# VH-VL binders against b1a7s3r263to410, part 6

Target 1, 148 residues: b1a7s3r263to410
Amino acid sequence: VTIVYDTMHYSTQKMAHEIAEGIMAEGYDVEMFFLHEDERSEIVKSILDSKAIAIGAPTINDEPYPSIGDLMYYLKGLRFERTGIKRKAVTFGSMGGKGGTPASLGKDLGEYGFDVVDTCEVYYVPDEEENKACFKLGQKLVEEAKKI

## First folded at step 19 (VH-VL)

Design r6
Fold by ESMFold2, last read:
Structure r6 (fold): chain C 148 residues (1-148), chain A 117 residues (1-117), chain B 112 residues (1-112)
Amino acid sequence: as target 1 above (148 residues)
Amino acid sequence: QVQLVQSGAEVKKPGASVKVSCKASGYKFTYYYIHWVRQAPGQGLEWMGRIHPSGGRTKYAERLQDRVTMTRDTSTSTVYMELSSLRSEDTAVYYCARQFGSYFDYWGQGTTVTVSS
Amino acid sequence: DVVMTQSPLSLPVTLGQPASISCKSSESLVYSDRNTYLNWFQQRPGQSPRRLIYWVSELDSGVPDRFSGSGSGTDFTLKISRVEAEDVGVYYCMQYSHYPRTFGQGTRLEIK
């Protein structure tokens, strides 16, 4: 399972870690990518080799975080509907205002050929209950990916 | 308690290789990049490269990329940095550091590598 | 490589007086996400480096309020409003906007 994120004040990174805990609790490995650190080609290769992905970004000034837009544009061009695998996806993110980035990313991924099974959005920093929700999101992603 | 414990000091001859270990504890090893930074005697800090343990993927400083190799062993939560074709200017203290976000939140104690003779 | 130039390289300061360290980069440190990835580290004698400041001006937890960071683009400053004996050491700026990650040469702060 491939987890890709960008973050502001590290809240989205914390969510990514908790999603990874849920995936690993189900006995599956994760490969984690930070958009500021990793090359897009390595991220895309991992996505192509995976049946399940989690994509996360914060909302900044009520807008989606710019770096994730570059990845999403690249994924659009790959025409995942032609790969013969209906990959499962979840989206997640943190917000400081209106929010809506996870839902917007989910809509786009659906158009690109992914089966988006759920989303999770958190105000600022995840609390204990929100951490549990992220953990369960990871578990749900694996449950859906087993159906492939 | 996050801890990075490095292997002990090494003395090497020019042309040899050195392999320094960095054992992580107190956190999920595969979630965080580990960076290597060195400091020659009386000099500043030089970034050498980094590895992400989840896939073992690496990126190295260009000046070192033909001599440095970073690997990991997820079963022991340990990262290794190997520097080959050692020169006297490679004498330094070598640090591993954990990345959180875009900064290094925990550092190892340092490993002194001396290249002499 | 992005060159990080600190000045002064040696900074003797009277106890209780302010200190100011400049860091200039050879290229803009504003990244495509509009954040500026400029960090400051402190290395006390005989110790590993310790983080002080990230994103130009954000103090790490446990760093006293007498430390502050400022700047933009290519010009950055670390200030200590009132130097204490425990502040002796070498201060490094570091950029995280470009590969490879690079440090300044260090500024050695001493009590005179």
Scores: ipSAE 0.407, ipTM 0.771, lowest interface PAE 3.2, mean pLDDT 85
Fold by OpenDDE, last read:
Structure r6 (fold): chain C 148 residues (1-148), chain A 117 residues (1-117), chain B 112 residues (1-112)
Amino acid sequence: as target 1 above (148 residues)
Amino acid sequence: QVQLVQSGAEVKKPGASVKVSCKASGYKFTYYYIHWVRQAPGQGLEWMGRIHPSGGRTKYAERLQDRVTMTRDTSTSTVYMELSSLRSEDTAVYYCARQFGSYFDYWGQGTTVTVSS
Amino acid sequence: DVVMTQSPLSLPVTLGQPASISCKSSESLVYSDRNTYLNWFQQRPGQSPRRLIYWVSELDSGVPDRFSGSGSGTDFTLKISRVEAEDVGVYYCMQYSHYPRTFGQGTRLEIK
């Protein structure tokens, strides 16, 4: 499973970690990417080799964090609907006000050929319940991926 | 509680290899990049490269890419940095450091590597 | 590679007096996400580097408020309002906006 995220105040990073914990608890391996550090080509390669993905970013100015843009355009051009499998996806993100990033990313991924199974969004720092929700999101992703 | 504990001092001859370990504890090892930075005696800090434990992905400084290899063992929460074809100029204290977000927050105690004939 | 240039390289300071260190980058450190990724590290004699400041001006936990960071683009400054004996060491700026990550030469702060 490929997890890709960016973070501004580390809330989305925390979410990514919890999602990873959920995935790993189900016996799946995770490869985690941080957009600030990793090349888009590396990320895309991992996604192509994965049956499931989790993509997350914070919301800024009522839009997804800008850094996620080039990756999304990259994914758009790869025509995942033609790869022979319908990959499972979840989206996640934090917000300081009006959210929408997970929904936005999910919409796009859906258009790119992914089966977006669920989303998770938190206000500022995720609390214990929200962390658990992210954990469960990871588990759900794996459960869905097993159907492929 | 977060700790990075490095292996002990090494003395090597030119042309040999050295492998330094960095054992992490107190946090989820799999999720954080580990960087290696070295410091020659009386000199500044030099970034060597980094590794992500989840997939073992590495990025090396260009000057060292042909001689440095970074690996990880998730079962022991340990990162390794191996430097081959050692030269006298490789004499330095080698540090591992954890990356939180986009910045470093915890450092190992350093490992002195001495390369001499 | 982004070259980080610090000045001065040697900084003798009288106890209680302020200190200022400049760091200039050869390229803008404003990243694609519009943030600026510049760190300041302190390295006391015989110790590992310690992060003081991240994101140009964010003070790390446990760091005295005598320390402050400022700047933008390619010009950055670390200030110590009143130098104490424990401040002796070498200070490094580091950019993490570009690969490879690069450090300044270091500024050695000493007490006169």
Scores: ipSAE 0.886, ipTM 0.946, lowest interface PAE 0.5, mean pLDDT 95
Fold by ESMFold2, fold request of step 20:
Structure r6 (fold): chain C 148 residues (1-148), chain A 117 residues (1-117), chain B 112 residues (1-112)
Amino acid sequence: as target 1 above (148 residues)
Amino acid sequence: QVQLVQSGAEVKKPGASVKVSCKASGYKFTYYYIHWVRQAPGQGLEWMGRIHPSGGRTKYAERLQDRVTMTRDTSTSTVYMELSSLRSEDTAVYYCARQFGSYFDYWGQGTTVTVSS
Amino acid sequence: DVVMTQSPLSLPVTLGQPASISCKSSESLVYSDRNTYLNWFQQRPGQSPRRLIYWVSELDSGVPDRFSGSGSGTDFTLKISRVEAEDVGVYYCMQYSHYPRTFGQGTRLEIK
């Protein structure tokens, strides 16, 4: 399972970690990518090798983080619907205002050929209940991915 | 408690290789990049490269990329940095550091590598 | 490579007096996400570096409020409002906006 994120503070990174914990609790490996650090080609390669992905980014000034836009544009061009399997996806993120990045990313991924299982969005920093929700999101992603 | 514990000092001859270990504890090893930074005597800090333990992917400073290799062992939560074809200017203290966000929040104690004939 | 230039390189200061360290980058450190990835580190004698400040001005947890950071674009400053004996060491700025990550050459703070 491939987890890709960008973060403004540490909130989205914490969410990615909780999602990873849920995935690993089901016995599956996770490869983690931070958009500020990793090259697009490495991320795409990992996505192509995976049946399930989690993509997250915070909202900056009520807009999606620019780095995620570059990745999403590239994914659009790859036409994942042609691969013969419908990869599972979840989206997540943190916000300090209007939000909506996880839903927007989910809509785009659906158009690109992914089966978006669920989304998770939190205000500022995830609390204990939101951490549990992220953990369960990871579990749900794997449960859905097992069906393919 | 987050800890990064490095292997002990090394003395090497020019042309040899050195492999420094960095054992992580107190956190989920596969969630965080580990960077390597070195400091020659009386000089500043130089970034060498980094590795992410999930998948083992690496990126190296261009100046060093043909001589440095970073690996990890997830079963022991340990990162390794190997520098080959050693030269006297590679004499330095080598640090591993954990990345959190875009910052280095925890550093190892440092490993002194001395290259002399 | 982005060059980080610190001044002064040596900074003797009387206890209780302010200190100021400049750091200039050869390129803007404003990243595409509108954040500026400029960090300050302190290295006390015989110790590993310790993060003081991230994002130009945000103090790391446990850092005394006598430390402050400011600046934008290519010009940055670390200030200590009242130098204490434990502040002796070398201070580095570091940029995290560009590959490779680069450090300033360091400023050695000493008590007169």
Scores: ipSAE 0.430, ipTM 0.774, lowest interface PAE 3.0, mean pLDDT 85
Fold by OpenDDE, fold request of step 20:
Structure r6 (fold): chain C 148 residues (1-148), chain A 117 residues (1-117), chain B 112 residues (1-112)
Amino acid sequence: as target 1 above (148 residues)
Amino acid sequence: QVQLVQSGAEVKKPGASVKVSCKASGYKFTYYYIHWVRQAPGQGLEWMGRIHPSGGRTKYAERLQDRVTMTRDTSTSTVYMELSSLRSEDTAVYYCARQFGSYFDYWGQGTTVTVSS
Amino acid sequence: DVVMTQSPLSLPVTLGQPASISCKSSESLVYSDRNTYLNWFQQRPGQSPRRLIYWVSELDSGVPDRFSGSGSGTDFTLKISRVEAEDVGVYYCMQYSHYPRTFGQGTRLEIK
């Protein structure tokens, strides 16, 4: 399972970790990418080799964090709907005001040929309940991926 | 309590290889990059490369790319840095460091590697 | 590679007096997310480097407020308002906006 995220104040990072914990709890490995550190080509390669993905970013100015834009555009061009499998996906993100990033990313991924199974969004720093929700999101992703 | 504990001092001859270990504890090992930075005697800090434990992905400094290999063992939460074809100029203290977000926050105690004939 | 240039390389200071270290990057450290990824490290004799400041001006926990960081783009400064004996060591700036990560030459702070 490929997990890709960016983070501003490390809230979305926390979410990514919890999602990873959920995935690993189900006995699956994760490969985690941080957009600040990893090249898009490496990320895309991992996604192509994965049956399931989790993509997350914070919201800024009522839009997804700009750094995720080039990745999403990259994914759009790859035409995943033509790869022979319908990969499972979840989206996640934090917000300091108006949200919508997970929904926006999910919409795009859906258009790219992914089966977006669920999303998770938190306000500022995720609390215990929100962390649990992210954990469960990871579990759900694995459960859906098993159907492929 | 985050802790990075490195292996002991090494003395090597030119042309040999050295493998330094960095054992991590006190946090989720899988999620954080580990970097290696070295410091020659009386000199500054030099970034060598980094590894992400989840997939074992590595990125190396160009000047060391042909000689350095970084690996990880997730079962023991340990990262390894192997440097081959050692030269006298490789004599240095080698540090591992954890990356939180985009910055280093914890460092190992350092491993002294001496390369001499 | 981004070259980080510190000045001065040697900084003798009288106890209680202020100190200032300059760090210049060969290119802008403003990242695509509009943040500037510049660190300051302190290395005391015989010790591992210690993080002092990140994101140009964010003070790490446990670091005395005598330390401060400022700057933008390519020019950065570390200041110590009142130098103490424990401040003796070498200070490094580090950019983490670009790969490879690069450090300044280091500034050796000593007490006169």
Scores: ipSAE 0.888, ipTM 0.946, lowest interface PAE 0.5, mean pLDDT 95
Fold by OpenDDE, last read:
Structure r6 (fold): chain C 148 residues (1-148), chain A 117 residues (1-117), chain B 112 residues (1-112)
Amino acid sequence: as target 1 above (148 residues)
Amino acid sequence: QVQLVQSGAEVKKPGASVKVSCKASGYKFTYYYIHWVRQAPGQGLEWMGRIHPSGGRTKYAERLQDRVTMTRDTSTSTVYMELSSLRSEDTAVYYCARQFGSYFDYWGQGTTVTVSS
Amino acid sequence: DVVMTQSPLSLPVTLGQPASISCKSSESLVYSDRNTYLNWFQQRPGQSPRRLIYWVSELDSGVPDRFSGSGSGTDFTLKISRVEAEDVGVYYCMQYSHYPRTFGQGTRLEIK
């Protein structure tokens, strides 16, 4: 399972970690990418090799964090609907206001040929309950991926 | 408590290889980049490269790319840095450091590697 | 590679007096997210480097408020308002906006 995220104040990072924990609890491996650090080509390769993905970013100015943009454009051009499988996806993100990043990313991924199964969004720093929700999101992703 | 504990001092001949370990504890090892930085005697800090434990992805300094190999063992929460074809100029203290987000927040105690004929 | 240039390289200071270290980058350190990824490290004799400041001006936990960082773009400064004996060591700026990560030459702070 590929997990890709960016983060501003590390809330989305925390979410990514919890999602990863949920995935790993189900006996699956994760490869985690941080957009600030990793090459897009490496991220895309991992996604292509994965049956399931989790993509997350914070919301800024009521839009997804800009850094996620180039990756999304990359994914759009790859025509995942032609790869022979319908990959499972979840989206996640933190917000300081209205939010909407997970939904936005999910919409795009859906258009790219992914089956977006669920989302997780938190206000600022996730609390214990929200962390658990992210954990469960990871588990759900795995359960859906098993159907492929 | 986050800790990075490195292996002991090494003495090597020119042309040999050295493998330094960095054992992490006190946090979720899989999710944080580990960087290697070295410091020759009386000199400054030099970034060598980094590894992400989840997939073992690496990025190396170009000048060291042909000689350095970073690996990880997730079962033991340990990162390794191997430097081959050692030269006298490789004599240095080698540090591992954890990256939290974009920050270097914890460092190992350093490993002295001496290369001499 | 982004070249980080510190000045001065040697900084003798009288106890209680202020100190200032300059760090200049060959390229802008403003990242695509509009943040500037510049660190300051302190390395005391015989010790591992210690992060003092991140994001140009944010003090790390446990760092005395005698330390401050400022700057933008390609010009950065570390200041110590009142130098203490424990401040003796070498200070490094580091950029982490670009790969490869690069450090300044280091500034050796000594007590006169």
Scores: ipSAE 0.886, ipTM 0.946, lowest interface PAE 0.5, mean pLDDT 95

Design r6
Fold by ESMFold2, last read:
Structure r6 (fold): chain C 148 residues (1-148), chain A 117 residues (1-117), chain B 112 residues (1-112)
Amino acid sequence: as target 1 above (148 residues)
Amino acid sequence: QVQLVQSGAEVKKPGASVKVSCKASGYKFTYYYIHWVRQAPGQGLEWMGRIHPSGGRTKYAERLQDRVTMTRDTSTSTVYMELSSLRSEDTAVYYCARQFGSYFDYWGQGTTVTVSS
Amino acid sequence: DVVMTQSPLSLPVTLGQPASISCKSSESLVYSDRNTYLNWFQQRPGQSPRRLIYWVSELDSGVPDRFSGSGSGTDFTLKISRVEAEDVGVYYCMQYSHYPRTFGQGTRLEIK
């Protein structure tokens, strides 16, 4: 499973770690990518090799984080619907205002050929209940991916 | 709690190679990048590269990319940095550091590598 | 590589007095996400570096509020409002807006 994120106040990274914990609790490995750190080509390669992905980003002033937009544009151009695999996906993120990034990313991924299973969004920093939700999101992603 | 423990000091001749280890404990090894940063005597810090233990992917400073190799062993939670074709200007203290978000929150104790003919 | 230039390189200061360290970058540090990834680190003799400030002005957890950061674009400043004996060490700025990460040369702060 491939987890890709960007983060502003490290909240989205914390969510990514909890999702990873849920995936690994089901006995599966994760490969984690931070958009600020990793090259787009390596991220896309990992996604192509995966049956399940988790994509997360924060929202700044009611707009998606710019780096995630670049990735989404690239994924759109690859036409994943033509790969013959209906990959499972979840989206997640933190917000400091209006929010809506996970839902927007989920809609885009669905149009790009992914089966978006669920989303998770928190305000600023996830609390303990929100961390548990992220953990369960990881478990659910694996559960759905096993159906492929 | 979180600890990064590096291998001991080394003395090498020009043209040789050195391999420094960094053993992580107290956290989920595969969740965090590990970076290598060095500091020559009386000089500032220089970023060398990093590795993410999930998948083992690396990125190196362009000045060093022909000579540096970073690897990891997830079964021992250990990262290795190997620098080949050593020169006298490679004499430095070498640090491993864990990345949290965009900064380094925990550092190893440092490994002194001396390159002397 | 983006060059980070600190001044002064040596800063003797009287205990209890303010200190100020300048850091200038050869390129703007405003990243595509509109954040400025400029960090300040403190390194005590024989110790590993410790982060003090990120995003120009945000204090890391556990850092005393006598430390502050400011600046924009290419010009940045670290200030200590009242220097204490524990503040002795070398201070570095570091940028993460451009590959590769680069550090300033360091400013050695010592008590006169």
Scores: ipSAE 0.414, ipTM 0.744, lowest interface PAE 3.2, mean pLDDT 84
Fold by ESMFold2, fold request of step 20:
Structure r6 (fold): chain C 148 residues (1-148), chain A 117 residues (1-117), chain B 112 residues (1-112)
Amino acid sequence: as target 1 above (148 residues)
Amino acid sequence: QVQLVQSGAEVKKPGASVKVSCKASGYKFTYYYIHWVRQAPGQGLEWMGRIHPSGGRTKYAERLQDRVTMTRDTSTSTVYMELSSLRSEDTAVYYCARQFGSYFDYWGQGTTVTVSS
Amino acid sequence: DVVMTQSPLSLPVTLGQPASISCKSSESLVYSDRNTYLNWFQQRPGQSPRRLIYWVSELDSGVPDRFSGSGSGTDFTLKISRVEAEDVGVYYCMQYSHYPRTFGQGTRLEIK
């Protein structure tokens, strides 16, 4: 399973780690990418080799984080609907205001050929319940991916 | 508690290779990038590259890319940095460091590598 | 490579007095996410570097509030409002906006 995120503070990174815990609890490995660190080509290669992905970003000024936008445009151009595999996806993120980034990313991924099974969004830093939700999100992602 | 424990000091001749280990504990090894940074005697710090244990993917400083290799062993929570074709200017203290966000939050104790004819 | 230039390289300061360290980058450190990835590290004699400040001005956990950072674009400053004996060491600025990640030459802070 491929987890891709960007983060402003540590909040979205913490969510990615908790999603990874949920995936690993089901006995599956994760490959984690931080958009500030990794080349787009490496991320896309991992996504192409995966049946399940998790994409997360914080919201800046009530808009999606710019680095995620670049990746999303790239994914749009790859025409995933033509690969013959309906990959499973989840989206996640943190917000300081209006929010809505996970839902927006999910809508776009659906248009690109992914089956978006759920989303998770938190205000600032995830609390105990929000951490549990992220863990369950990872579990749900794997459960849905097994059906492929 | 997070710890990065590095292998011991090494003395090498020019043209040889050195492999320094960095064993991580106290956290989820596969979640965090590990960087390597070196410090020549009386000099500042130079970034060498980094590895992410969750796939073993690496990125190296362009100046070193032909001579440096970074690997990891997830079963022992250990990363390795190997530098080949050693030169006298490679004499330095080599540090591993864990990345959190866009920062290095924990550092190893350093490994002194001396290259002498 | 982005060159990071610190001044002064040696900074003798009287105990209890302020200290100021300049760091200049050869390129803007404002990243596409609108953050400026300029960090400050302290290396005490015989020790590994310690993180002090990230994003120009945010203090790391456990760093005394007598430390502060400021600046924008290519010009940055680390300030210590009242130098204490424990502040002796070498201070580095580091940029995380461009590959490769690069450090300044270091500023050796000494108590007179």
Scores: ipSAE 0.456, ipTM 0.787, lowest interface PAE 2.8, mean pLDDT 85

